# VH-VL binders against q08179r182to404: the designs that were tried, part 2

Target 1, 223 residues: q08179r182to404
Amino acid sequence: KLIEIRKKTSEFLHETLEESNLITYNTIENAEKKQKFLNFFRKLYSAKEGKIMTFQHDEISAIAQMFKNDSVLDNLSRPQLAAMSKFMSLRPFGNDNMLRYQIRSKLKDIMNDDKTIDYEGVESLSQEELYQACVSRGMKAYGVSKEDLVDNLKVWLELRLRQKIPSVLMVLSSTFTFGGLPKENYSKAFSPLAEKKETKSKYDDLLDLYYDGILQVLSSIPD
Short names: E, the ipSAE of ESMFold2; O, the ipSAE of OpenDDE; V2, 0.75 times the mean of E and O plus 0.25 times the DockQ between their complexes.

## First folded at step 1 (VH-VL)

Design g17 (framework fv_inotuzumab)
Fold by ESMFold2-Fast, scan of step 1:
Structure g17 (fold): chain C 223 residues (1-223), chain A 121 residues (1-121), chain B 112 residues (1-112)
Amino acid sequence: as target 1 above (223 residues)
Amino acid sequence: EVQLVQSGAEVKKPGASVKVSCKASGYTFTSYYIHWVRQAPGQGLEWIGGINPSGGSTTYRRKFQGRVTMTADTSTSTVYMELSSLRSEDTAVYYCARDLYDFWSGYFDYWGQGTLVTVSS
Amino acid sequence: DVQVTQSPSSLSASVGDRVTITCRSSQSLVYSSGNTYLSWYLHKPGKAPQLLIYKVSNRFSGVPDRFSGSGSGTDFTLTISSLQPEDFATYYCLQGTHWPYTFGQGTKVEIK
């Protein structure tokens, strides 16, 4: 059962991400980018202390863009790489470098597919193609309406292709969809928008969900 | 009914290559890994490697790397194992076996009938 | 590679006997998920191996109640509570937790 596998791997990754340093500060090349990075994590750590903070989408995107797939994968432990591999429907095998290559190859396949789908339009996909695309990207798809699958894929493409969010962070953020969040803690500490609309479209709700997931991944980085 | 049906016995010269097929039926071909296991005369079972038919990704035991190639043909629901640079020590019965859909599993539920490969001097 | 050792290498038994075969691994077979990928197979001459027990203690579909598995970590046991004529065969354990997958050397169960 894919859903059960994804729940189990998500729980493991959530539990262990705090042990990983997903980016090394000294690899950030621009002085201005370094300052933005420091300011963001200072704000994030303040939120972890129980302060109610708001995080704008553009703020989250700017920081997420600084991550590279290779750097994130280099800093994940073998059990974390194996869990991520299984979440992506890959069978983990070999040493750490082989696992990283397998995951990287899968992420490249998804990225190429993203570009093709974006070019042709999400609405051009058959129902089976749409379902498989969503499943391949770590989305919940069984029992989901066609319209919701379309919205999910459109949000993925917006974040991946236009906001330039690294594929690895997108996959890690998807684990929060399956594992669930401790509602009390996250609802108190984080808001992905400076101001939330009283009434939102399905697309806006999904966009917020993905930014929340990215923020949760970033919040797992040690001080 | 789940079935894995393998190709017939082969006799090869040292240095030749052999390609064994394993045709799957009775289930969704791309949902399960297929592994290859051999048994040389008087020896136990030895794992060779496996393939994911969905993407064609493969894993091989180190001693066979450079000599073994596994491929899958989704249109015919068939997995192939090709072993090159054959030696007399490669004389064995070769089995294909299905790994369960559960990606957490590391065990084989259904097996092919076996293919005897004899490498004659 | 994880080494898997079975004992005994062979045994002689009569129909109705309780048979115990052990399998020991050089490393823990507990996966990060908490599952233990230790399985048991029955192999008869001229036939393909057949799955008996998976994940230490789960009987595969159609496998008779007389077969049971137990163990944890590195030490595992297959038990046949009352040996039947069709049970005279070679038995193999397999560890599938670590790459590469490794089989035990086999235990031959012969008629006394």
Scores: ipSAE 0.000, ipTM 0.412, lowest interface PAE 19.0, mean pLDDT 79

Design g18 (framework fv_inotuzumab)
Fold by ESMFold2-Fast, scan of step 1:
Structure g18 (fold): chain C 223 residues (1-223), chain A 121 residues (1-121), chain B 112 residues (1-112)
Amino acid sequence: as target 1 above (223 residues)
Amino acid sequence: EVQLVQSGAEVKKPGASVKVSCKASGYTFTSYYIHWVRQAPGQGLEWIGGINPSGGSTTYAQKFQGRVTMTADTSTSTVYMELSSLRSEDTAVYYCARGSLWFGELPFDYWGQGTLVTVSS
Amino acid sequence: DVQVTQSPSSLSASVGDRVTITCRSSQSLVYSSGNTYLSWYLHKPGKAPQLLIYKVSNRFSGVPDRFSGSGSGTDFTLTISSLQPEDFATYYCLQGTHWPYTFGQGTKVEIK
């Protein structure tokens, strides 16, 4: 099944991401952004050590925006690339560069499809198109209501197009939040996303899940 | 290895219905579309439609809309295509083929052996 | 529906010949991603079709390097650099950019 493949590949990626340097500090464009990067990870490591820290959506977005798809893919090993390929319902084949090309091509398709869907409106999609769009982005879709598929896709578009979060981080976040189990050390990170639970809509709940997933991916980075 | 195995040849009268099966093995059944393509004598390949076995969602070519129904049985990894109100021009070899769940990325990478459907009086 | 037209409808060739088949679409096949979903298939009587090329120029696993695809927008070409005995077949292009999927009418490659 797709669910079994996604669960297995998610668990593998969770276990191995700490072995990868997903970003090279020296490639961050300017001194202000470098300082924000350092401050964020100092705060994140303090949270992992048990200190109570709050993370706002806009600060998570600001750090996530510093990542580039190519840099992340260049730092993933062949087994990680194969797992990501399988999670995205691609047939993995060839050497490392062929796998990176395959994933890059798929992410580019998703990125530009995002723009088309956003322009025409999520509501313009048929049930079948909506289902296919969600599956292609690593979302749970089988047995999911039309309304929930719509909300999932709208959250994806908000994070991708308005918050400018790289698609590779969105896919990796899906593996932490929707496809597999998070590591125990990630659950120790304090997040303010849970503070407003009494007033949350389904859309807000999905936003929180994605931001939590992004935070978990970022917390896998050593140093 | 990936295999798609189809049911045997059928002979039907005009106005009848035919149901062709396609049994998949060697891969995760719910991770790929199954499409149906036919070839009438002396003609080219013609796409009929496809099904996502995970949710059962279908897409049919306009020409076949209202006459074709595709279903999937995940417990047996089998897809069915039923074509109703048969006419002589429906005489063709019908193929099932596997396709990527994403937009045109790897369409029809593995094919069934084909099923000849003959419509005659 | 997007219409796909192949040229020629048939050709005669000898082993070792360079063969070129053209496919033209009524609309651009460039998706919003910048990718172009045009594929090529080989079909022999009594056998199932086989995928040769996908996304214009990518050879499918196991396909010999004598097969190559090129083109952009609405005009596409399949080239066989040195025709082999097993290559006498009918070739089809397929557009997968727009629903419904549409095939060209086919090009039959016959022995002289």
Scores: ipSAE 0.000, ipTM 0.414, lowest interface PAE 17.1, mean pLDDT 79

Design g19 (framework fv_ozuriftamab; at its last look DockQ between E and O 0.03; V2 from the best seeds 0.00; counts 0 for: pae E 13.8 > 2, placed apart)
Fold by ESMFold2, look of step 2:
Structure g19 (fold): chain C 223 residues (1-223), chain A 121 residues (1-121), chain B 106 residues (1-106)
Amino acid sequence: as target 1 above (223 residues)
Amino acid sequence: EVQLVQSGAEVKKPGESLRISCKGSGYSFTSYWMHWVRQAPGQGLEWMGGIYPGDSDTGYNQKFKGRVTISADKSISTAYLQWSSLKASDTAMYYCARHEYDILTGYFDYWGQGTLVTVSS
Amino acid sequence: AIQLTQSPSSLSASVGDRVTITCSATSSVSYMHWYLQKPGQSPQLLIYDTSNLASGVPDRFSGSGSGTDFTLKISRVEAEDVGVYYCQQYSSYPLTFGQGTKVEIK
């Protein structure tokens, strides 16, 4: 059962993520980005119970863009790499270098597929194609309406192609979004700022949920 | 039917080399980790290391790293534990055990019958 | 390395007794596995993933626990339950076993 596998792997990743150094301040490209990094994490770690720190989507995206896929994968342990693989419906095998290769190869294939889907339009996909695209990206797909699958995939394309969120962070964020774990296990000290619209669609709700997942990943990084 | 059959008991002198074997049958030998676990006389179980025969990846308990070599011959579905120079303290029962890996769990579902290694002058 | 400590180290029970064995870890463990080594035999898997019975294991055996504290219980001991019980973790390398709990039947 895929749901139980994702629950187990998500729990493991959430428990162990702080043990991995996914980014270091000194590797950040320039002084402007370093300043944004410091301000963001000072705000994130200054949050106190009873006072929810809010972050705009573009704030979160700017910090997420500072991560590099290869650097993140190089700093994950073999059990963490296996967990990511299983979450993505891959069969983990071999040493940590083989697992990194498998994940990199899968993420490359997904990126190429994302570009094709974005060009042709999400609506052009059959129900089976939509299902497979969502499953391969770690999204909830079983028992989900076609309309919701379309919204899920559109959110993925927005974040990956337009907001340029690194693929590795997208997968880690998905463990908080689609991992099937109780939300009570997540930090409550911060939240993404909800987009203000007269009519708020399921797409907008999913977008907020993904940004919350990214915040959860970022908050797991050691100071 | 999964079976792990180990080589027979060995009596050796300190300084001699030794290779013991574990043959797996009834499953895909290259798709599971094979581990070695020792049990010194009157003592408990201690993990030594393992091999993934599919790509020959190995992992060792630091206590035994450099003291033993773990290898496999996938053409005959056999894993090996080898010493280049035995010590009296290597006297123990040695088990091979199959590991169905899960990132959050890892248990030994099948065990060999054991190989008694006695090292005496 | 995560060290596992079992309690008691030894016990003597009569047929029909309830037996409880604990396993304490030096740091958090996601799942605990249990083995029985009967006299003169190889270890055999008894419980995996904390509470799941291995194939052919009778339901008088049960496992529970989380975090650092795990328990194996035998509701009504039988003569064939004699041997040494070991807990084992694989949440972190190197994988480790408890020191063992010897169960004798009188």
Scores: ipSAE 0.006, ipTM 0.451, lowest interface PAE 13.8, mean pLDDT 82
Fold by ESMFold2-Fast, scan of step 1:
Structure g19 (fold): chain C 223 residues (1-223), chain A 121 residues (1-121), chain B 106 residues (1-106)
Amino acid sequence: as target 1 above (223 residues)
Amino acid sequence: EVQLVQSGAEVKKPGESLRISCKGSGYSFTSYWMHWVRQAPGQGLEWMGGIYPGDSDTGYNQKFKGRVTISADKSISTAYLQWSSLKASDTAMYYCARHEYDILTGYFDYWGQGTLVTVSS
Amino acid sequence: AIQLTQSPSSLSASVGDRVTITCSATSSVSYMHWYLQKPGQSPQLLIYDTSNLASGVPDRFSGSGSGTDFTLKISRVEAEDVGVYYCQQYSSYPLTFGQGTKVEIK
């Protein structure tokens, strides 16, 4: 009953992410990057207060790249680590360091698999391999068409391998496809670009959806 | 109705082995963690460890790891706490308590009635 | 290794009094749970996830707090509220309880 587990764990994560400091400002190495970080979160805070703000994909990627898997995991509470573990089909019972190791190992496996799939090409996967790849990455796969699974995996690889977005943020963003957003009008305030009037390909729609998910994770960080 | 029924009181000598039990009924036994919590005479509550009967996954408080073994038999919905060699310091009331698998914050909604273990020469 | 310290260790109250028990953690915890152990009985859940009433628990009980400081309140204590109250965290292993607060009614 994977879908039910993922729904419950993603709802819990959505409710609690605001309690976590996923990155420490002082660990950002570069003065220019520190300024971009501060400006971005000032912009997010303004958006939460009802101001209409535009967030570009490259802007979101630049900030997301500042996060490290280990730092994010170090700042997640035990219940959040347990939820993330369950979301990734792992069993959460051990001390905090064991949970972090378990999650880290799973993320490393996914990262190595990402490189292999990218090299061989998404189109080279059998239907079963494609299904398992999507499930392992937190994507909805049951009842999803082969074409949509292909597009989802291609978007994941673009963000992970080319935009260098940390695996932990990718997994957390995937929770927004299962548990729903914490507030229905939340994404409208943060992602004006996702609501463009022009017609888009499924790939472009999914790309917008993933960036919106990443933006929602970032917006959960306390100001 | 959910019930956790524990085995009866035990009086043992130092060095003896012992196994006490906690039987769950009225719910899906393999969907809940079962934990053991001890209370020494006149003292507070101390967590010892737990088991998820669905796959026998366990977690221990380091203080008790190697001193006790936690196990479960899902065919009879029963969890166990076992000592290979009892010490006088093991004298305590032992409670089992249930923690729902889906509850990530780890609170105990149902408790057994307790098993008093007395270890004396 | 999060230690939970409760204050006070014991108190005596008259029926109808407001009772406040605090629980302080050595490190930040996400949620605090509270249990009541009545004389001669097993512990029972009162409050879970900091502020939620457990099934069958009267609304005179309430919980609050965040970070390292949490509070349990009884707005109008009754005779059946006699016992030892324990806070509990599961934000880090080992799972720990506070030392307990004994509540007696005069």
Scores: ipSAE 0.006, ipTM 0.531, lowest interface PAE 10.9, mean pLDDT 82
Fold by OpenDDE, look of step 2:
Structure g19 (fold): chain C 223 residues (1-223), chain A 121 residues (1-121), chain B 106 residues (1-106)
Amino acid sequence: as target 1 above (223 residues)
Amino acid sequence: EVQLVQSGAEVKKPGESLRISCKGSGYSFTSYWMHWVRQAPGQGLEWMGGIYPGDSDTGYNQKFKGRVTISADKSISTAYLQWSSLKASDTAMYYCARHEYDILTGYFDYWGQGTLVTVSS
Amino acid sequence: AIQLTQSPSSLSASVGDRVTITCSATSSVSYMHWYLQKPGQSPQLLIYDTSNLASGVPDRFSGSGSGTDFTLKISRVEAEDVGVYYCQQYSSYPLTFGQGTKVEIK
């Protein structure tokens, strides 16, 4: 039942995000960044037109870093906010202000918790702690092994703390990553380093999956 | 530099209407919640409510709900607090304050200079 | 509503003294913010997110705490630190402040 709820929520978010303007582009004072942004989305849109396009992780990160949590949240509709709240195991009650507030509050907690977890080490967490940590971040946690939960959190921390991906995008990405949605996008994230490996680790696969999710979120941004 | 400039002091009688203003500058006015905080004479701070000028979403302290209206004109980067009918108990200093969400911090980082409202017969 | 109770309500210290102000919440809060209202002035942010110094705030100020109990400390109080200190929570609506702690210098 929980899986079904997540799937439905993910589907809803997927459908509705396309209608949302996720980008309140901060005054890109840097021409270079603007160009990168434009190039990225051109490439992304090309993929939508049926061309298979590949994106490197660093390329995705660079673009994702241009987004801000507030900007994204401010551009989400009430249904999206409600869905996001549910995905984050929040009560989606109240007006838009309340929903945004709850999400922001939760994200803040997560952001600080990420630092703590990173410092202490993911492996130091109990199964219950891992479970709660994953659930709060929109990850599939029910029926997932401790090992997988650890990997999931490691990937999360890598993206959040090292790659500086905004937490809102991460949560939204989780909806695509763990929502069981078919990959309709002709875009693929990859790591050149990982591709050189004879065997990809579960971690590598999860990382790719998250980046794919981020791509899907970014692809939902209207022209 | 971020600045919040409020309208001047008001002296009113009970039953009168009033609207005070807070103009923000030095930042994107539509990207931050603006809140109103009341301070009765010799008392502490009391949150009244706020508005997000970007979409005019509002939140109120239930204590003040129905008695006050918070609004904003984003074209002039101004937030408003208004009463339809003032009471003597509305005598207070009123502050506008920007609520910072940039890193989901949720605190009031900038404050107006305050507007003193005196309601007396 | 989450009520915040500060202790003490008032205190008098000598320059150089250590000052401790506590804020107790009726329910758990994620973070606590602190403000200083100097005489005749608007409140100003002092500490945000429990332990972070606001811009321009001297490092003699510090914040700590978790759950329902939070603390603001001044390691060496100065004359300019005179005013009323307020804790504030935003974990739930309505946003609430403590009743304030008046700090005076002897």
Scores: ipSAE 0.006, ipTM 0.525, lowest interface PAE 10.9, mean pLDDT 86
ESMFold2 (binder alone), look of step 2: mean pLDDT 92; pTM 0.943

Design g2 (framework fv_necitumumab)
Fold by ESMFold2-Fast, scan of step 1:
Structure g2 (fold): chain C 223 residues (1-223), chain A 123 residues (1-123), chain B 107 residues (1-107)
Amino acid sequence: as target 1 above (223 residues)
Amino acid sequence: QVQLQESGPGLVKPSQTLSLTCTVSGGSISSGDYYWSWIRQPPGKGLEWIGYIYYSGSTDYNPSLKSRVTMSVDTSKNQFSLKVNSVTAADTAVYYCARDRYDILTGYYFDYWGQGTLVTVSS
Amino acid sequence: EIVMTQSPATLSLSPGERATLSCRASQSVSSYLAWYQQKPGQAPRLLIYDASNRATGIPARFSGSGSGTDFTLTISSLEPEDFAVYYCQQRSNWPLTFGGGTKAEIK
């Protein structure tokens, strides 16, 4: 089991490196990126086996940037695809290829919407528009106040447009933040009536939450 | 048991190309778990990493040598090779080939080394 | 490149004594540090990987410790066959770099 997990993870990581074009150019910069990528996952799976590890945000961003949406989606299991679909407000129905197609189409729509929101400014949107934007992105959509919704979108745009984190990793981060919620808990994730402590978000706290979620995603995708 | 064995000329003239081959036995070079490296050691000095190759042909080289170094792999012969162009007396060293084992949980390390081959650059 | 500095350059000891060898990196290498033993006329032999893990077949008297920039290789009780040159190597950044070596010699 452990041997097969390691081999599957190694194959996925090599596929990811090939897709990122790092292997094509064969430069010292690319060699350093390959080394950091492999060392990152070694460190990540050491943490998964119970070692205490600390990860810096810039470290996580550098590694996350190397992934492509299609590569990630192709390696997700049915339960992960279904959970992702639910957090994106999609109906999790059909076969795996149908789910992947629906997710890809939705991610494309979100990318176009991101550019529009960034251009207009997050704070120019109404509370209803902010709520819908957060819901459609799979972000924690508990926001009771306009300020919380604004913070959610600002963090998404920072990570997506400036840190260049793939949108699939962002949505999956949201999914792992709620820890495989059953149907009833899933409904509460989008409820404006959720408890204050669970709905309260600050820009820095939310940023930390997304980076933690990205780590969970990266450690779990090959499984 | 895995064994690596270097082969090639022990004497190379200045400005010529140094060519070495490493033959792997007791294990396959065609594996995603391994990179294959060359390391050298000038007389009385420490170890210097030259570069590595993956069985797919992907390579990375030490920047100090990159302009003069090429590595290649022949999976059918279970061999990988090193070429160093335009050699000088500074390239006189014992050359080692080594297996760079990759393990996602424990990292990577040179777990098997060839015995080394002395290459002298002299006219 | 990351510069690896080993100290002392030469360590003169008698069999049965404890040997402590130091390796310092110019910047953090986390735990991505290996130790190798090299006897005259022989290839290096892997002793320790990931700073503290013994390689297959390496006697329990060898142990590694440290993280970040400061690392130590300890031989709890020297055997005659342990008199050799020891190299540390960082595996964190490209290019891969080795220390200058510490020669353990019999006094």
Scores: ipSAE 0.000, ipTM 0.456, lowest interface PAE 14.4, mean pLDDT 77

Design g20 (framework fv_ozuriftamab)
Fold by ESMFold2-Fast, scan of step 1:
Structure g20 (fold): chain C 223 residues (1-223), chain A 121 residues (1-121), chain B 106 residues (1-106)
Amino acid sequence: as target 1 above (223 residues)
Amino acid sequence: EVQLVQSGAEVKKPGESLRISCKGSGYSFTSYWMHWVRQAPGQGLEWMGGIYPGDSDTGYNQKFKGRVTISADKSISTAYLQWSSLKASDTAMYYCARLGYDFWSGYYDYWGQGTLVTVSS
Amino acid sequence: AIQLTQSPSSLSASVGDRVTITCSATSSVSYMHWYLQKPGQSPQLLIYDTSNLASGVPDRFSGSGSGTDFTLKISRVEAEDVGVYYCQQYSSYPLTFGQGTKVEIK
């Protein structure tokens, strides 16, 4: 079953992501962006050592935007590519280059679909179309309410189209979101919303969850 | 020597457009972020946003996003801050500042002299 | 956003006094920078990355701190040190400044 496959592949990716160099510092375009990248990871490693740190959504987005799909895929091992392929409901096939091509093609299809859905509006989708869109993006969809599926897809579109987070990082983040983030203590350490007194909407909660997922992917990167 | 020279004081009415400038000299203009910081009369400093002239990448304080536009012209080493429609609340001293850096952090190592913008009827 | 609160808001000192200004952040900050704005002038950098003196800044100025609490000290204040002092964090966007501490010399 899809749920079981996604759980297994998420666990494998979580265990092995630290072995991959998802970005090289030398590919970052300018000295100021390199400095921001290094400052962010110093802060992130301090948080991993148990120090309580707060991360703003804007700073997470700024760092995530520095990643490129092709560079990330080039640095994933064959087993990681196979796991990612399976997580995306693809049948892994062939050598490393064929797996990368398969994943790139799927990401391209999703990116084109994102633009179409955004233009027409999430509410324009039929129940079946909404379900398939969420499943295709690595979201937990079976047994999820229609309102929650709509909110999940709107958050995805916000991060992909407005915040310009690379689709490969979105998929990797979905492995953390699908498997569930650790409860309140992790969210408190990493979430900028830990101090907010106002009642949050479900959309805002999901947005925070996805940013926490992105942060967890970033925290897996070796020095 | 590094210098940031800003355009002169402006007196405007609400609804008018305005563009002020900051010209950098004595360094590689395209290699450093240029940020804008405002100071309302008698008040403290408030970060507005910035631009990296090398690729025109920008960042904004959400409070000012959509209210102002930050741009730069590499050919004349000049950064700009622009309003399409001024409000009385835009009355302030506006500073440009260069974001200096080391391995760990960014800080404002050089500041322009400031441009006073007064918006009143 | 990380809010920075400076203490005191203002002080009057005599030449030769030790001056201490503190900056408290609502969330942990990796590094704190300090600026001085003399009357009628642009701000100027005093301390960067918590404890490093900016170029041309006398060694009577020093900075320290970590986490949420940071301090700027002037070991023996001089007449030229009059102005408003601002702390500034670079750890999170939006970038923020403290409200300022006005230092007057008697």
Scores: ipSAE 0.000, ipTM 0.400, lowest interface PAE 21.7, mean pLDDT 80

Design g3 (framework fv_necitumumab)
Fold by ESMFold2-Fast, scan of step 1:
Structure g3 (fold): chain C 223 residues (1-223), chain A 122 residues (1-122), chain B 107 residues (1-107)
Amino acid sequence: as target 1 above (223 residues)
Amino acid sequence: QVQLQESGPGLVKPSQTLSLTCTVSGGSISSGDYYWSWIRQPPGKGLEWIGYIYYSGSTDYNPSLKSRVTMSVDTSKNQFSLKVNSVTAADTAVYYCARDSLWFGELSFDYWGQGTLVTVSS
Amino acid sequence: EIVMTQSPATLSLSPGERATLSCRASQSVSSYLAWYQQKPGQAPRLLIYDASNRATGIPARFSGSGSGTDFTLTISSLEPEDFAVYYCQQRSNWPLTFGGGTKAEIK
C-alpha cells in the first residue's frame, strides 16, 4: 500500500536526514544572506535545546529559498535517494546518478504541472485530477474531500510558485506527515505555549502544517 | 540610533476605540530580525504585554485582550499601530511601543518609546 | 499564563549598599528571563536578558543569576541613580508576563 510505503520511507528519511549536509554555508553568496542564515540557525538550535521560540512564515521562507534542489540531492546517500524515490511512487534502479536523475525528472514534471494548474485555476480540475495531483506531490489524498484537496493544492502552489520554496524541501516536509512524530518534538519548541488558540481557516491550518514540516527538515541539518 | 515614538489621542470615551501609532526612526521596520510590540501600564501598577507584529503583518495578541485588539504595520511610513475596541476605565494606562529583538537581543525588549498616557473617561 | 512574583515589594537601602532582588516564576522558564529598570515618568530600560547577560551600556554593578523558577538581580553597590522600580519578565511561554515590580528606595 502507498500509505505503508510512504510511512516506512518517511521513518527512514527522518532517521538518516541528520547525516546529510543539505546546504554548505560557504555556498551562500551574499554576506547579508549569510547573516540571516546564521541568525536563523542560532534561533533554531536554541529551540532544539528546549527554548520556546516563535518562527514567522517569512523567516522560514527566506531561509528555505537558499536551498537548491540539485545541492540537496547531491548530499543525499544512495539509501536516502532510494527511499525518496519510493516515497514519490518511482521504481528505484541504477546508481546514485540514475536515482538523482529519476527524482529530478519527477520534480521537473511536478513543477511544470504546478504552473499549468496555477494558470488554469485549481478549481478547474475534476476530483480525479485533484486526487492524482495531490498524490503525486506526496500529500494524503485517499478519503480526502474535494474541498480539502483543493486547499492542499492551493497551499502547495503558494509555497512553490510565490514563496519559491524548493520542491525537494516540500517533498521532504511531506514525509513528516507520514512518518509520525519526529525524534524530538520540534513543533512544541517552535511556538510559545498559548492559553487560547486563534480560529483559522482550513487553508491557514494547512499552510502552518507545511511551514512546520519545513522547519523540521531545516532542524535536521547538522551543526 | 533607534528611537520609537507613540502618538494618538490622550482621552477616549468608554465603549469607543483607542487608536495609537508608533513611529520608528534610526532603523527599518521592514527587517525580518525584529518583532514590534505594545505594552501598557495602568497608573501605579505593573506592565502588561498587549501583542506583537512582524513586518509582514503577522500578529500574536495577549489572550486576555485578543477579542478587542488589532495591530497593523505600515512599512512605507516605518510605523505600526494599535487599536483597542470597546474600552473601559480599566484600559486607562501609559501605552509603550517596543522593539522585540528575538534574533540577536535573545528574547528581550531592547528599545522602548517614551510612552503615552491614555485616559478612558466620559 | 505564567505568574511572576517579585520580592520584596519595597527595598529600602542606602547608597553604597548591595541590593538583591528576587523573581519567582509559577513554572520553569529555563533562562528566558529579562530585567528592566523604570524611573518615574520614564519608559522601562533593559538591564539583563536571558537571565544573566548584561545589555549594552549597562554598568558592571548590575548582574543577573538563576534558572528555572528562581532568579536574582544584584546591584553590587547602589548609586543614587539606581533607586527605581525593577521588573522581571519571562518569555518562555505565551503570553509574555511581567512581575509586579520591586521598588528600590533610599533609606
Scores: ipSAE 0.000, ipTM 0.413, lowest interface PAE 18.8, mean pLDDT 80

